# Ledger of designs, part 34: VH-VL binders against Protein TIC 22, chloroplastic (TIC22)

Target 1, 202 residues: Protein TIC 22, chloroplastic (TIC22), of Pisum sativum (Garden pea) (Lathyrus oleraceus) (q9zst9)
Amino acid sequence: ATLTPNHVAKSLAGTSVYTVSNSDNEFVLMSDAEGAKSIGLLCFRQEDAEAFLAQVRSRKKEFRGGAKVVPITLDQVYMLKVEGIAFRFLPDPVQIKNALELRAANRGSFDGVPVFQSDLLVVKKKNKRYCPVYFSKEDLEYELSKVSRSSKGVGVSQHIMVGSFEDVLKKMELSEKSSGWEDLVFIPPGKKHSQHMQEVIA
Key: E = the ipSAE of ESMFold2; O = the ipSAE of OpenDDE; V2 = 0.75 times the mean of E and O plus 0.25 times the DockQ between their complexes.

## First folded at step 17 (VH-VL; framework fv_ustekinumab)

Design n4 (from y1 with light chain S56T; at its last look DockQ between E and O 0.76; V2 from the best seeds 0.00; counts 0 for: pae O 2.1 > 2)
Fold by OpenDDE, look of step 17:
Structure n4 (fold): chain C 202 residues (1-202), chain A 120 residues (1-120), chain B 107 residues (1-107)
Amino acid sequence: as target 1 above (202 residues)
Amino acid sequence: EVQLVQSGAEVKKPGESLKISCKGSGYDFTKYWLGWVRQMPGKGLDWIGIIYPGDSETTYSPSFQGQVTMSVDKSITTAYLQWNSLKASDTAMYYCARLSEFDFYGMDVWGQGTLVTVSS
Amino acid sequence: DIQMTQSPSSLSASVGDRVTITCRASQGIGTWLAWYQQKPEKAPKSLIYYAYSLQTGVPSRFSGSGSGTDFTLTISSLQPEDFATYYCQQYNSWPYTFGQGTKLEIK
């Protein structure tokens, strides 16, 4: 049996993203690159959402009065996705840079939202394994510093794996139970590992 | 296929009027802003303005305000850029380009350009 | 108006080289920055939007980075077809403005 949407959503709990809504609290949708469908834009940084809001206000008169940036959690977003709403994520460019630095020099671009993880940060509790996945490399490094005396450097970076959030989600959705994908827990940016893990496993 | 096709090269004298065109095809012409860009010979790109074919809303660059006029005929999915009185300094390549409704994707489709030469 | 300053104005490189072009905005523009490639007697081609997102069909050797005021276009391994003029453009606020361009020539 594959992971349920609720399980995937639970793994995403606590992480906030930002989007633009109209005066009726409906998401402002934009066309995809091909103009085939409407998608919601989700920003990991509030400032990016604010910039988007400015564009919305500039280009659509009907949104000038009531449009606003609103926060939404990833678990909520995921459930909306499950219900058929299409979204595009805008990652933090700093994290894109981080991801590119960790990848081989031959990959010049990064598609999607970077996520970072390390086997050194796997938590075992009550005979269950939990693998934290970070949206911020810095947050992951901070946690690594607690378990290792090594400072930032090659020694630490070799223990960091980078992937695409979108790809990870797809893999989770397609995974079977007891495959290990159910062990993933996405750590909200800026949140302490221990605190979030306690909340998730509680 | 989404494309913008511009009218042919123009050779004019100072003081003459001119109207060049940009025809869109392969997409809903009324749902995307169109921009006009000027490129003087051997120089960079300059924004002229943008127009929304759906309602003909226009926004001009300050430097081009009052110097040119953008318009559209959405019935034939064509945008226009016109001068009432050309100057030698108007000699340039002029591009039309499509941008998304919220400009998210930038200028993703470009016309091939229209060369305008103004000389005595 | 927001001024976009590219650096360098021109550079020479060889096939296989790593090339970096920078663009600086006179004020913060977030990530509302696009990169274009223009070959002689051709219209500009969109390469990157939103500072780091590749347009469809653009080779992965192209990458964009940066936010705020400082941006970078990188070509990891220069190919023969990459010799052209590159422009950055901000679309954070009207009027949208271009950098002065960077001409990439064969060494």
Scores: ipSAE 0.388, ipTM 0.797, lowest interface PAE 2.1, mean pLDDT 90
Fold by ESMFold2, look of step 17:
Structure n4 (fold): chain C 202 residues (1-202), chain A 120 residues (1-120), chain B 107 residues (1-107)
Amino acid sequence: as target 1 above (202 residues)
Amino acid sequence: EVQLVQSGAEVKKPGESLKISCKGSGYDFTKYWLGWVRQMPGKGLDWIGIIYPGDSETTYSPSFQGQVTMSVDKSITTAYLQWNSLKASDTAMYYCARLSEFDFYGMDVWGQGTLVTVSS
Amino acid sequence: DIQMTQSPSSLSASVGDRVTITCRASQGIGTWLAWYQQKPEKAPKSLIYYAYSLQTGVPSRFSGSGSGTDFTLTISSLQPEDFATYYCQQYNSWPYTFGQGTKLEIK
């Protein structure tokens, strides 16, 4: 038995992203890069959604009076995706830069939303083991500096792995229970993992 | 396949009028802003202005306001850039370019360019 | 108007080199920055949009990063077909403006 959509959604609880809605409270959709389908844009930074709202208003008169930025949580986005609604994430550009810096110099572009993890960080709560996955490299670095003597100072990033949020979700969807993929929990930007774990596991 | 095909090169004298064209195909012409970009010989790129074919709304860069006219004939999916009286300083390559939806993907389609030469 | 300043104005490099080109905006533009490649007597070709997103069909050796006022275009391993002039362009605020260009030449 593979991990259910509800299990995957729970691992995403607490992280907000931002999109633009029209005056009827419907998400503003646009064509994807290939023109094959309609997608909603989901920004990890509110300021990026506000900038997109400005572009929406500038290009179509029907949005100049009533369009607005709205928050939505990643667990809600995931369940909408399961229902067949297509979205594209716009990551924090700082995290794209972090992802490019962590990979080998001859690697090219980074595709998708960066996520960061270290095998030096495992959270135990209610006698259960969780592996935190961060949307912010800086938040992970802070936690590493608190718990690892070997990762203090200049060597901290050597313990950090980067991946694509989209790839991690796909692997979770394809994984069996007890595979280890069910232990993942995603940590919102700007939150300590202990604080987040108290909010979502309790 | 989305394409912008521009009219051929022009050789003109100062004071003559000129109208160059940009024909869009492979997409809904009335749903995307279209713009014109100038490249003077050996120089970089300057935006002239943008036009929305759906209602002919225009926005010009300040340095081009009153110098040139943009228009569209949506029945033949064609945009135009027009001068009433050409000057030698109008000698340049002129590109049309499509603004992607809400500009998000940038200017994703470019015409091949129309070389305009204005000399005696 | 937002001024876009590219550095360097020209660059000589060999096949296989890693090259970077920088672009600085005179005021904040968020991530609304594109990169274009232009070969002699050809129209510009879109490479990067939204500062860090690869345009359809562009090889993954190209990458973009930055936000606010400072942006970079990187080619991780230069290929013979990459010798061209590169332009950045802000599309945050009208009028949209281009950098002066960076000519990338074979060494």
Scores: ipSAE 0.780, ipTM 0.888, lowest interface PAE 1.0, mean pLDDT 88
ESMFold2 (binder alone), look of step 17: mean pLDDT 91; pTM 0.917

Design n5 (from y1 with light chain Y96F; at its last look DockQ between E and O 0.56; V2 from the best seeds 0.00; counts 0 for: pae O 2.8 > 2)
Fold by OpenDDE, look of step 17:
Structure n5 (fold): chain C 202 residues (1-202), chain A 120 residues (1-120), chain B 107 residues (1-107)
Amino acid sequence: as target 1 above (202 residues)
Amino acid sequence: EVQLVQSGAEVKKPGESLKISCKGSGYDFTKYWLGWVRQMPGKGLDWIGIIYPGDSETTYSPSFQGQVTMSVDKSITTAYLQWNSLKASDTAMYYCARLSEFDFYGMDVWGQGTLVTVSS
Amino acid sequence: DIQMTQSPSSLSASVGDRVTITCRASQGIGTWLAWYQQKPEKAPKSLIYYAYSLQSGVPSRFSGSGSGTDFTLTISSLQPEDFATYYCQQYNSWPFTFGQGTKLEIK
């Protein structure tokens, strides 16, 4: 049996992203590159959403009044996706840079939202394994510094794996139970690992 | 396939009028802004303006305001750039380009360009 | 108006080289920055949008980075077909403005 949408959504709990809504609290949608469908834009940084808002206001007069940036949690976003709403994520450029640095030997570009993880941060509780996945490399490094005397350097970077959030989600959706993908827990940016893990395990 | 096809090269004299065209195909013409860009010989790219075919809303660059006129005929998915009186300084390559409704993708599709030569 | 300044204006490189082109905005433009490639007698081609997003069909050797005022286009390993003029362009605010261009030539 594959992971349920609810399970995947639960793993995403606590992480906020930002989008633009109109005066009726509806998401402002944009056309995809082909003009085939409308998609919602989700930003991991509020400032990117603000920039998007500015674009919306500049291009559409009807949104000059009432449009605003609104936060939404990833679990909510995921459930909307499950219901058929298409979204595009805008990652933090800093994290793109971080991801590229980690993959410098293999890829010149990074597609998607970077996520970072380390086997050193795997938590076992109540005979269950939990693998934290970070949206911020800095947050992950901070946690690694707690388990290792070296917070930065080649040694620490060797323990950091980088992937695409979108790819990870897809793999989770396609994964079977007890495959290990069910163990992933996405850590909200800026949130302490221990605190979030405790909340998720509870 | 999404594409923009522009009209052919033009050779004109100063004082003459001119209207060049850009036809879009392969996408909903009314949902994407179209921009016009000028490139003088051997020079860089200059924005002329943008037009939204859906409602013909226009925004001109200050330097081109009053110098050219953008228009569209959405029934044939064609945008136009016109001069009432050409100058020698209007000699350039002119490109049309598509941008998304909220400029997310930048100018992702370009016409092949229309060369306009104005000389006595 | 926002001025976009590219550096360098021209550079020579060899196939296989790592090439970096920079673009500086006179004021903050967030990530509303695009990179274009233009070959002689051809229309510009979109390479990167939103500062770091690669357009469909663009080789992965191209990458963009930056936010705010400083941006970089990188070609990790230059290929023969990459010799062209490159432009950055901001679309944060009207009028949209281009950098002056960077001509990448064969050494």
Scores: ipSAE 0.203, ipTM 0.745, lowest interface PAE 2.8, mean pLDDT 89
Fold by ESMFold2, look of step 17:
Structure n5 (fold): chain C 202 residues (1-202), chain A 120 residues (1-120), chain B 107 residues (1-107)
Amino acid sequence: as target 1 above (202 residues)
Amino acid sequence: EVQLVQSGAEVKKPGESLKISCKGSGYDFTKYWLGWVRQMPGKGLDWIGIIYPGDSETTYSPSFQGQVTMSVDKSITTAYLQWNSLKASDTAMYYCARLSEFDFYGMDVWGQGTLVTVSS
Amino acid sequence: DIQMTQSPSSLSASVGDRVTITCRASQGIGTWLAWYQQKPEKAPKSLIYYAYSLQSGVPSRFSGSGSGTDFTLTISSLQPEDFATYYCQQYNSWPFTFGQGTKLEIK
């Protein structure tokens, strides 16, 4: 048995992204790069959604005075994707730079929404283990510095793995129960893992 | 396939008029902003202006305001750049480019360019 | 108008080198920055849009990063076909403006 969509959605609880809606509270959609389907843009930073709103208003008269930035939780986005709604994430550009730097060390490239994790950081609560997965490399580095004295400063990134949020979700969907993939919890930017898990698992 | 095909090279004398063209195909011409870019020989790129073929709304770069005229004929999906009196300093390569939806993908389609030479 | 300043103006490099070109905007432009490659007598070819997104068909050795005022184009392992002039362009605010260009030459 594979992990249910509701299980995957719960791992995403507490993280918000931002999109632009029209005056009818519908997502503003645009063509994907190939022109094959309509997609909504989901920004990890509110300021990026505000900038996109400005472009929407600048190019189409029908959006002037009616369009706005709205938050949506990542677990709600996931359930909409399961129902067949198409989205494109726009990650924080700082995290794109972090991902490129980590992949450059092995002459790799990076595409997608960066997520960061370390095998040095596993947390147990109520007889279950959780593997925190971060949208912010800096937040992970902070937590790692608390776990090991030798990991303080410049050495912490050697224990950090980067992946694509999209790929991680796909692997979670294909994984069986007790595979370890059910233990993932995504940590919003700017939160400590202990605080987040207390809020989510309360 | 989305394409912008420009008119051929022009050799002109100062004071003559000129109208060069950019024909769009493979997309709804009236739904995308289209712009013109100048490149003087051996120099960088300058935006001239953008035009929305749906209603002919135009915006010119300040340095080009009053120097050229942009227009469209949407019945033949063609945009134009026009001079009433050419100068030697108008010698350049001229490109048309389509702005993507809400500009998100940048200028996603470029014409091949039209070389305009103005000399005595 | 937003001034875009590229550095360096020209660069000599060998096949296989890692090349970095920078672009600075005189005002914040968010992520609304594109990178173009241009060869003589050809139209500019779009490489990167939205500061960090790769255009369709562009090899993964190209990457972009940055936001606000400071932006970087990187070619991780230079190939013979990469010798060209590179331009950044902001498309946040009209008039859109290009950097002065960076000519990448064979050493």
Scores: ipSAE 0.748, ipTM 0.884, lowest interface PAE 1.1, mean pLDDT 88
ESMFold2 (binder alone), look of step 17: mean pLDDT 91; pTM 0.921

Design n6 (from y1 with heavy chain V109Y; at its last look DockQ between E and O 0.70; V2 from the best seeds 0.79)
Fold by OpenDDE, look of step 19:
Structure n6 (fold): chain C 202 residues (1-202), chain A 120 residues (1-120), chain B 107 residues (1-107)
Amino acid sequence: as target 1 above (202 residues)
Amino acid sequence: EVQLVQSGAEVKKPGESLKISCKGSGYDFTKYWLGWVRQMPGKGLDWIGIIYPGDSETTYSPSFQGQVTMSVDKSITTAYLQWNSLKASDTAMYYCARLSEFDFYGMDYWGQGTLVTVSS
Amino acid sequence: DIQMTQSPSSLSASVGDRVTITCRASQGIGTWLAWYQQKPEKAPKSLIYYAYSLQSGVPSRFSGSGSGTDFTLTISSLQPEDFATYYCQQYNSWPYTFGQGTKLEIK
């Protein structure tokens, strides 16, 4: 059996993103490039959402009154699944830079929200395996520094795996139980690993 | 397929009026902004303004305010850029380009350009 | 108005080279930055939007990064068809403004 949506959602718990809503607390949507779908933007940084809000207000007068930035958690977003609406995540541009630096020079662009993980940070507790996945490279490095002296410098990069959040989610959804994908836990940016893991394991 | 097709090259004299066109197809013309960009010979790109075909809302660059007029005809999905009195300094390539509702994608599709030559 | 300054104004490179073009904004524009490619006597083509997002159909060898005031367009391995003029453009604040352009020529 594949992972349940609830399981995937649980792995996303605690991570907040930001969107822009109208006065009716509805997502402000934009057309995709093809005009086939309505796109809701979800920003990992509040400032990016604020910038989007400013743009929305500037471009659409009807949104000047009542539009606001609204926080929403990833698990809520994941469970929302509104028909006809696709969500696009806007990552922290710093993390894009980090992802690009970690990848081979010839790989080119990075698509999606970068996520970082290391086998060195796998936790086993209560006969269960937990694989933390970080939205912030810096957060991951901080944790690595606790487990290894080599967590700082160029050599640390070899222990960091980079992927896209969107790809990881898809793989989780398609994965069977006991495949290892069920062990993933997304660590909210800026949140202490120990605290989050304790909350998840509890 | 999204396409923007602009009208042909124009050769005019100073003082003449001119209206060039940009026809959009392959997308909902009323849900995307259209921008106009000027490129003088051998020079860079200059924003003229943007227009929203859905309600004909316009925003002009300060340098072009009062110098040109943007308009649209939704029924034929066509945008227009108009001069009432051309100047030699208006000689340039003029591009139309599509912008998303909130410009998020930038100018994602461009017309092929209309060359306007103004000379005595 | 926000001024966009590209660097360099021109550069020569060879096929296979890694090329980097920089764009600096006179004030913070977040990630509301686009990159365009223009070949002689052709309309500009959108490459990157929102500083780092690749437009559909654009080869993956193109990448964008940056936020705030400093932005970079990178071509990981230059191809013959990449020789052109490149423009950055901010669309954070009206009037939207372009950089002066960077002409990439074959060495």
Scores: ipSAE 0.880, ipTM 0.941, lowest interface PAE 0.6, mean pLDDT 93
Fold by ESMFold2, look of step 17:
Order: sequence, then structure tokens, then C-alpha cells
Structure n6 (fold): chain C 202 residues (1-202), chain A 120 residues (1-120), chain B 107 residues (1-107)
Amino acid sequence: as target 1 above (202 residues)
Amino acid sequence: EVQLVQSGAEVKKPGESLKISCKGSGYDFTKYWLGWVRQMPGKGLDWIGIIYPGDSETTYSPSFQGQVTMSVDKSITTAYLQWNSLKASDTAMYYCARLSEFDFYGMDYWGQGTLVTVSS
Amino acid sequence: DIQMTQSPSSLSASVGDRVTITCRASQGIGTWLAWYQQKPEKAPKSLIYYAYSLQSGVPSRFSGSGSGTDFTLTISSLQPEDFATYYCQQYNSWPYTFGQGTKLEIK
């Protein structure tokens, strides 16, 4: 059996993103680049959502009095996506730069939301293995620094793999139980994996 | 298909008036801000201003305030840039450009440009 | 007004080279920065919006990065058709302003 939407959503617990809503608490939607559908923008940084709110207010009079930034968790976003609402993520630009630096030199643009993982980090809890996936390269680097006491340094970045959040989600949705993809847990920016695991896998 | 088609090149003398046009097609003209950009010969790009065809709200760059007038005729989906008295320093290429929704995608469509030459 | 300063003002490079062009804003603009390509006698063409997002139809060898005040445009493997002048533009605060341009010559 494939992984249920609730399982995928649970792996996303604890990560907040930010969007702009109107005075009726409806998402402010805009056309995608080709004008084919309406999308809601979801910012990983609150400051980016605040900047978008300023643009919304500047360009359309109907939003000047009532539009606001609202938080929403990624697990809630995932369930809304299952219900057919279209979204576009706006990643933290620092993480885009991190992703570009980790990729091969002859590759160009990075598409999607960067996520970072290391095979050196596997966490056991309740007799089960979890593979933490980070939205922040810096948080992963911090955790990796704890696994070595050697005076001879191995570069922490040598153990870091980068991928696209969207690709990881797609693989999770298509995977069977026991494939290993059910063991992933996403670590919010600014959290240690042990704290996060205690909060979501109590 | 979204298109912005500008009026043809103009050769004028100082002190003459001029009105150049930018016709939009393939989209709801009244729902997108439209702007004008100047490029002097061999130089970079300067924003002149933006106008919302739905209600004719305008915002000018400070250096162009009072120097030109932007307007629209939404019945023929056309925007205008107008001078009452041209100067030789107005010699430039003038582009119109559409601002994407909430400016998010930047200036998504550009006109082909109108060359204005002002010489004695 | 927010001043946009590009570096270098011109450069020459060979086909296949990796080239970078930088753009610095006089104050913070978040990610509200676009990159344009302009070939002789043509209107500007949008390459990058929102600092790091590729405009539709633009080859993936182009990439953008940065936030705040410092931004880069990178061409990972230069092609002959990439000869042009490149402009950055902030669209965070009116008046929107362009950098002075970077002329890329293919040698």
C-alpha cells in the first residue's frame, strides 16, 4: 500500500509558512506565469510575506484596508493541496544560494524548495529509525558538527545532499510501505532534530 | 497572446508637442498596470511612470514629474505618453511595459519601442 | 531613490565560460530584483524575477541569487547567443530603478 496523505502530512508537522489573506480570510490568489490557473503564494520567511502584502496593497485598492499576513503549517498546506488548492512556495533565498553552491558546477538554476539531508544522521525513537530532512543547511551543519570529535577535519558540507522538497514529496506519495520513504521527517528552520522529534513523535 | 504595439518613430523639433501610443491586446487592458521606460542613445534604462488603465491612477518617477503626461483610452486599449514642448534632451527610445499581477513576475511584456528624435 | 550598481560595466568571455554579473542596491530590497537581457536594437527581455526565479522560456544555464543588497546573475556555460547587455532592476520601492548595465562581449 502507498503512503496515505495523513502520513505525508504528519512528516511535515511543525513547519510554518506565510501567506496573504483578504479581509474575509481567503487566500489572495494570483495568476501563475502563463495565466492558466490561480495560485496562492507561500513564503518560508515572514518578511517575504510582509513584502508581498505591501505589493498587494499598492496595486489593488480592494486590498488596502483588509489584507494581512497569516501563518499556515505545511501539514495544513499539504491537506489543502490534496483538496485541489494550488500553491507556489517562495523559499528562503539563503537556502537557494546554499543549494546552488552544493550542485555540480555546470548546472544552472535551482527549481523548487531546497531541502538538505545527510546519511550520517539517523535518529532512533520508539524502536523506529527516522531520517531527518532539513529546510536549513545551517541547522544540518550544526547537527553534523556533533558527530565528530576528530582534530583532523572532514568538511561538514561533504556529507550534505541537496534536493527539491517537491520531488521528495512526490516520491513519498508514490512509495510503498517499507520503502524507506516513510521514515522521513522534515525539520523546521531553527529547530534541533531532537527537540522536533520529541514534539511530533511523543 | 499578450501584445504591446507602439506607434512609429518620430522626428520633431524643439518646442513641438508629441503624443506616442502603446496599444495592448490579448488581455484585459483595465486590470494591469502599464509603464513607460526611457532609454537615451547609448545609455541605460529609466522608469518614467506607471498608470492603471482601470481608473487612470498614475505614479511618476520624480525626475519626470511635470515633464510628460501619461494617459489611457481604455475603449481602444491604448496608453499614451505626451509632451507639450519637446526638448533636444528628450531624444530617446521609449518603451511601454506591462507590470505583472502585484508586480511579482516583474515586467512581463514589452512594446517594441518608439524612437523619438528631437533636433533643430 | 534606490541606486543600483552593477559590476563589471563590461566583460569579455569565451563560449563555455562561467560568468557572473553582480548588482548592489543602496538599501535593502528583499528579493524584489529582476534581471533583463537587451540585444542591440531590441526591447529588453526578462530573464529572472524575484531575485532567483527563472522567467518562462529562459534557458536553465541562467541563474540568479541574492537578497537584501547583493545579487548575482550567473551564466553557467556561455553560449554565442548570450552576447548582450544585462540590466538589474529593483522593483521593491518606487521609483523602480535599473543598474547602469553590463555589456557582455563573446570572444
Scores: ipSAE 0.769, ipTM 0.884, lowest interface PAE 1.0, mean pLDDT 88
ESMFold2 (binder alone), look of step 17: mean pLDDT 91; pTM 0.912
OpenDDE, look of step 17: ipSAE 0.862; ipTM 0.936
ESMFold2, look of step 19: ipSAE 0.759; ipTM 0.882
ESMFold2 (binder alone), look of step 19: mean pLDDT 91; pTM 0.913

Design n7 (from y1 with light chain W94L; at its last look DockQ between E and O 0.70; V2 from the best seeds 0.79)
Fold by ESMFold2, look of step 17:
Structure n7 (fold): chain C 202 residues (1-202), chain A 120 residues (1-120), chain B 107 residues (1-107)
Amino acid sequence: as target 1 above (202 residues)
Amino acid sequence: EVQLVQSGAEVKKPGESLKISCKGSGYDFTKYWLGWVRQMPGKGLDWIGIIYPGDSETTYSPSFQGQVTMSVDKSITTAYLQWNSLKASDTAMYYCARLSEFDFYGMDVWGQGTLVTVSS
Amino acid sequence: DIQMTQSPSSLSASVGDRVTITCRASQGIGTWLAWYQQKPEKAPKSLIYYAYSLQSGVPSRFSGSGSGTDFTLTISSLQPEDFATYYCQQYNSLPYTFGQGTKLEIK
């Protein structure tokens, strides 16, 4: 048996993203790059959704009177995706830069929503092991600085792996229990992992 | 396939009028803003303005306001850039380009360009 | 108007080099920045949109990053077909504006 959609959604608890809705509380959709389907845009930063709202209102008169930015949690987004609704994430550009820099060290490229992890951070609670996965490299670096004897950024960064959120979700969906993928918990930007773990796995 | 096909090169004298065209195909012409860009010989790109074919709403760069007119004939999916009285300084390559929905993908499709030469 | 300043204005490089081109906006533009490639006598070609997103069909050796006022275009391993002029463009606020261009030439 593979991990259920509800299990994957629980691992995403606590993280909000932002989108634009119309006056009827429907997501504002646009054609994808190929023109083949409609997609909703989901921004990790509220300011990016506000900037998108400004463009929406500037480019189409129908949105000038009623479009607005709305929050939605990643666990809700995941359940909508399971039901076949198409979305595209717009990550924090700082995290894109972080991902590109980490991949450049081995001449790699990067695509997708960055997530960051270190094997040096494993949390035990209620006789369960959890592996925190961060949307912010800086938050992970902060936690690593408390574990590592090195106070230098280079030493801390050598313990950080970057991956694609989309790829991690696919792996979780295809994985069996006891594979280790069930141990993942995603840490919202700007939260300490201890605070988040206390709130979601109490 | 989404395409923008521009009218051919023009050679004109100062004071003459001119209307160049940009024909869109392979997409809903009225759903996307269309932009015009000037490139003077050996120089960079200058943004002229944008027009919405659905209702002909326009926005011009201040440096081009009153210098050119953008228009659309949506029955033949064609946009126009026109001058009432050309100057030698209008000599340039002129591109049309489609802005994606809400401009998100930027100017995603470009015409091949129309060279306009104005000399006495 | 938002002024866009590219650096350097020109650059000589060899095949295989890592090349970085920068673009500065005179005020904040969020991530609403595009990069275009133009070869002589050709229309510009869209490379990057939204500061960091690769247009369809563009090789993965190209990447973009930045937000606010400071942006970069990187070519990780320069190929012969990459010798061209590169332009940034802000499309956050009307009127949209281009940088002055960066000419990338073979050494």
Scores: ipSAE 0.777, ipTM 0.894, lowest interface PAE 1.0, mean pLDDT 88
Fold by OpenDDE, look of step 17:
Structure n7 (fold): chain C 202 residues (1-202), chain A 120 residues (1-120), chain B 107 residues (1-107)
Amino acid sequence: as target 1 above (202 residues)
Amino acid sequence: EVQLVQSGAEVKKPGESLKISCKGSGYDFTKYWLGWVRQMPGKGLDWIGIIYPGDSETTYSPSFQGQVTMSVDKSITTAYLQWNSLKASDTAMYYCARLSEFDFYGMDVWGQGTLVTVSS
Amino acid sequence: DIQMTQSPSSLSASVGDRVTITCRASQGIGTWLAWYQQKPEKAPKSLIYYAYSLQSGVPSRFSGSGSGTDFTLTISSLQPEDFATYYCQQYNSLPYTFGQGTKLEIK
């Protein structure tokens, strides 16, 4: 059996993203790149959502009054996705830069929301294995500094794996129980590793 | 296929009027903004302005305000850029380009350009 | 108005080279930055939007990064068809403005 949506959602708990809603608290939607469907934008930074709000207000008079930025947690977003709402995530551009730097120089662009993880940060508790996945490379590095005497640099980077959040979610959805994908826990930006893990495991 | 097709090259004299066109096809013409860009010979791109075919809302660059007029005929999915009195300095390539509803994707589709030559 | 300044104005490179073009905005524009490629006697082509997102059909060797005021277009391994002029454009606030362009020539 594959992981349940609830399980995936639980792994996303605690991470907030931001979107723009209208006066009726409905998501402001825009066409996808292909013009095939409407999508909602989810920003990992509030300032990006604010910028989008400004753009929405500028381009559509109907949104000048009542439109606002609203926070929403990733678990909630995921459940909405499960219900059929299409979204595009807008990652922190700093993390895009980080992801590009970690990848081979010839890989080129990075698609999606970068997520970072390290085998060195695997947590074992209650006879279970948990693998933290970070939205912030800096947060991961901070945690690595606690477990390793290695300074920042190439050495530390060798222990960091980078992937796409969207890809990870897809793999989780398709994974079987006991495959290891159920062990992933997404760490909210700025959240202490130990604290969040404790909250999720509890 | 989404495309913008512009009218042919124009050769004019100073003081003459001119109206060039940009026809959109393959998409809902009234749901996307259209921008105009000028490129003088051997020079860079100059943003002229944008127009929303749905309601003909326009925004001009200050540099082009009063110098050109954007308009649309949505019934034939065509946008226009016009001059009442051309100057030699108006000699340039003029491009139209599509922008999404909130411009998120930038100018994602471009016309092939219309060359306007103004000389005595 | 927001001024966009590209650097360099021109550069020469060889096939296979890693090429970097920068664009600086006179004020913060978030990630509302696009990159365009223009070949001689052709219309500009959209490469990147929202600072780092590749337009459909654009090779992955192109990448964009940056936010705020400083942006970078990178070609990881230059191909023959990549020799062209590149423009950045901010569409954060009206009027939208272009950089002066960067001409990438073959060495």
Scores: ipSAE 0.859, ipTM 0.937, lowest interface PAE 0.6, mean pLDDT 94
ESMFold2 (binder alone), look of step 17: mean pLDDT 92; pTM 0.940

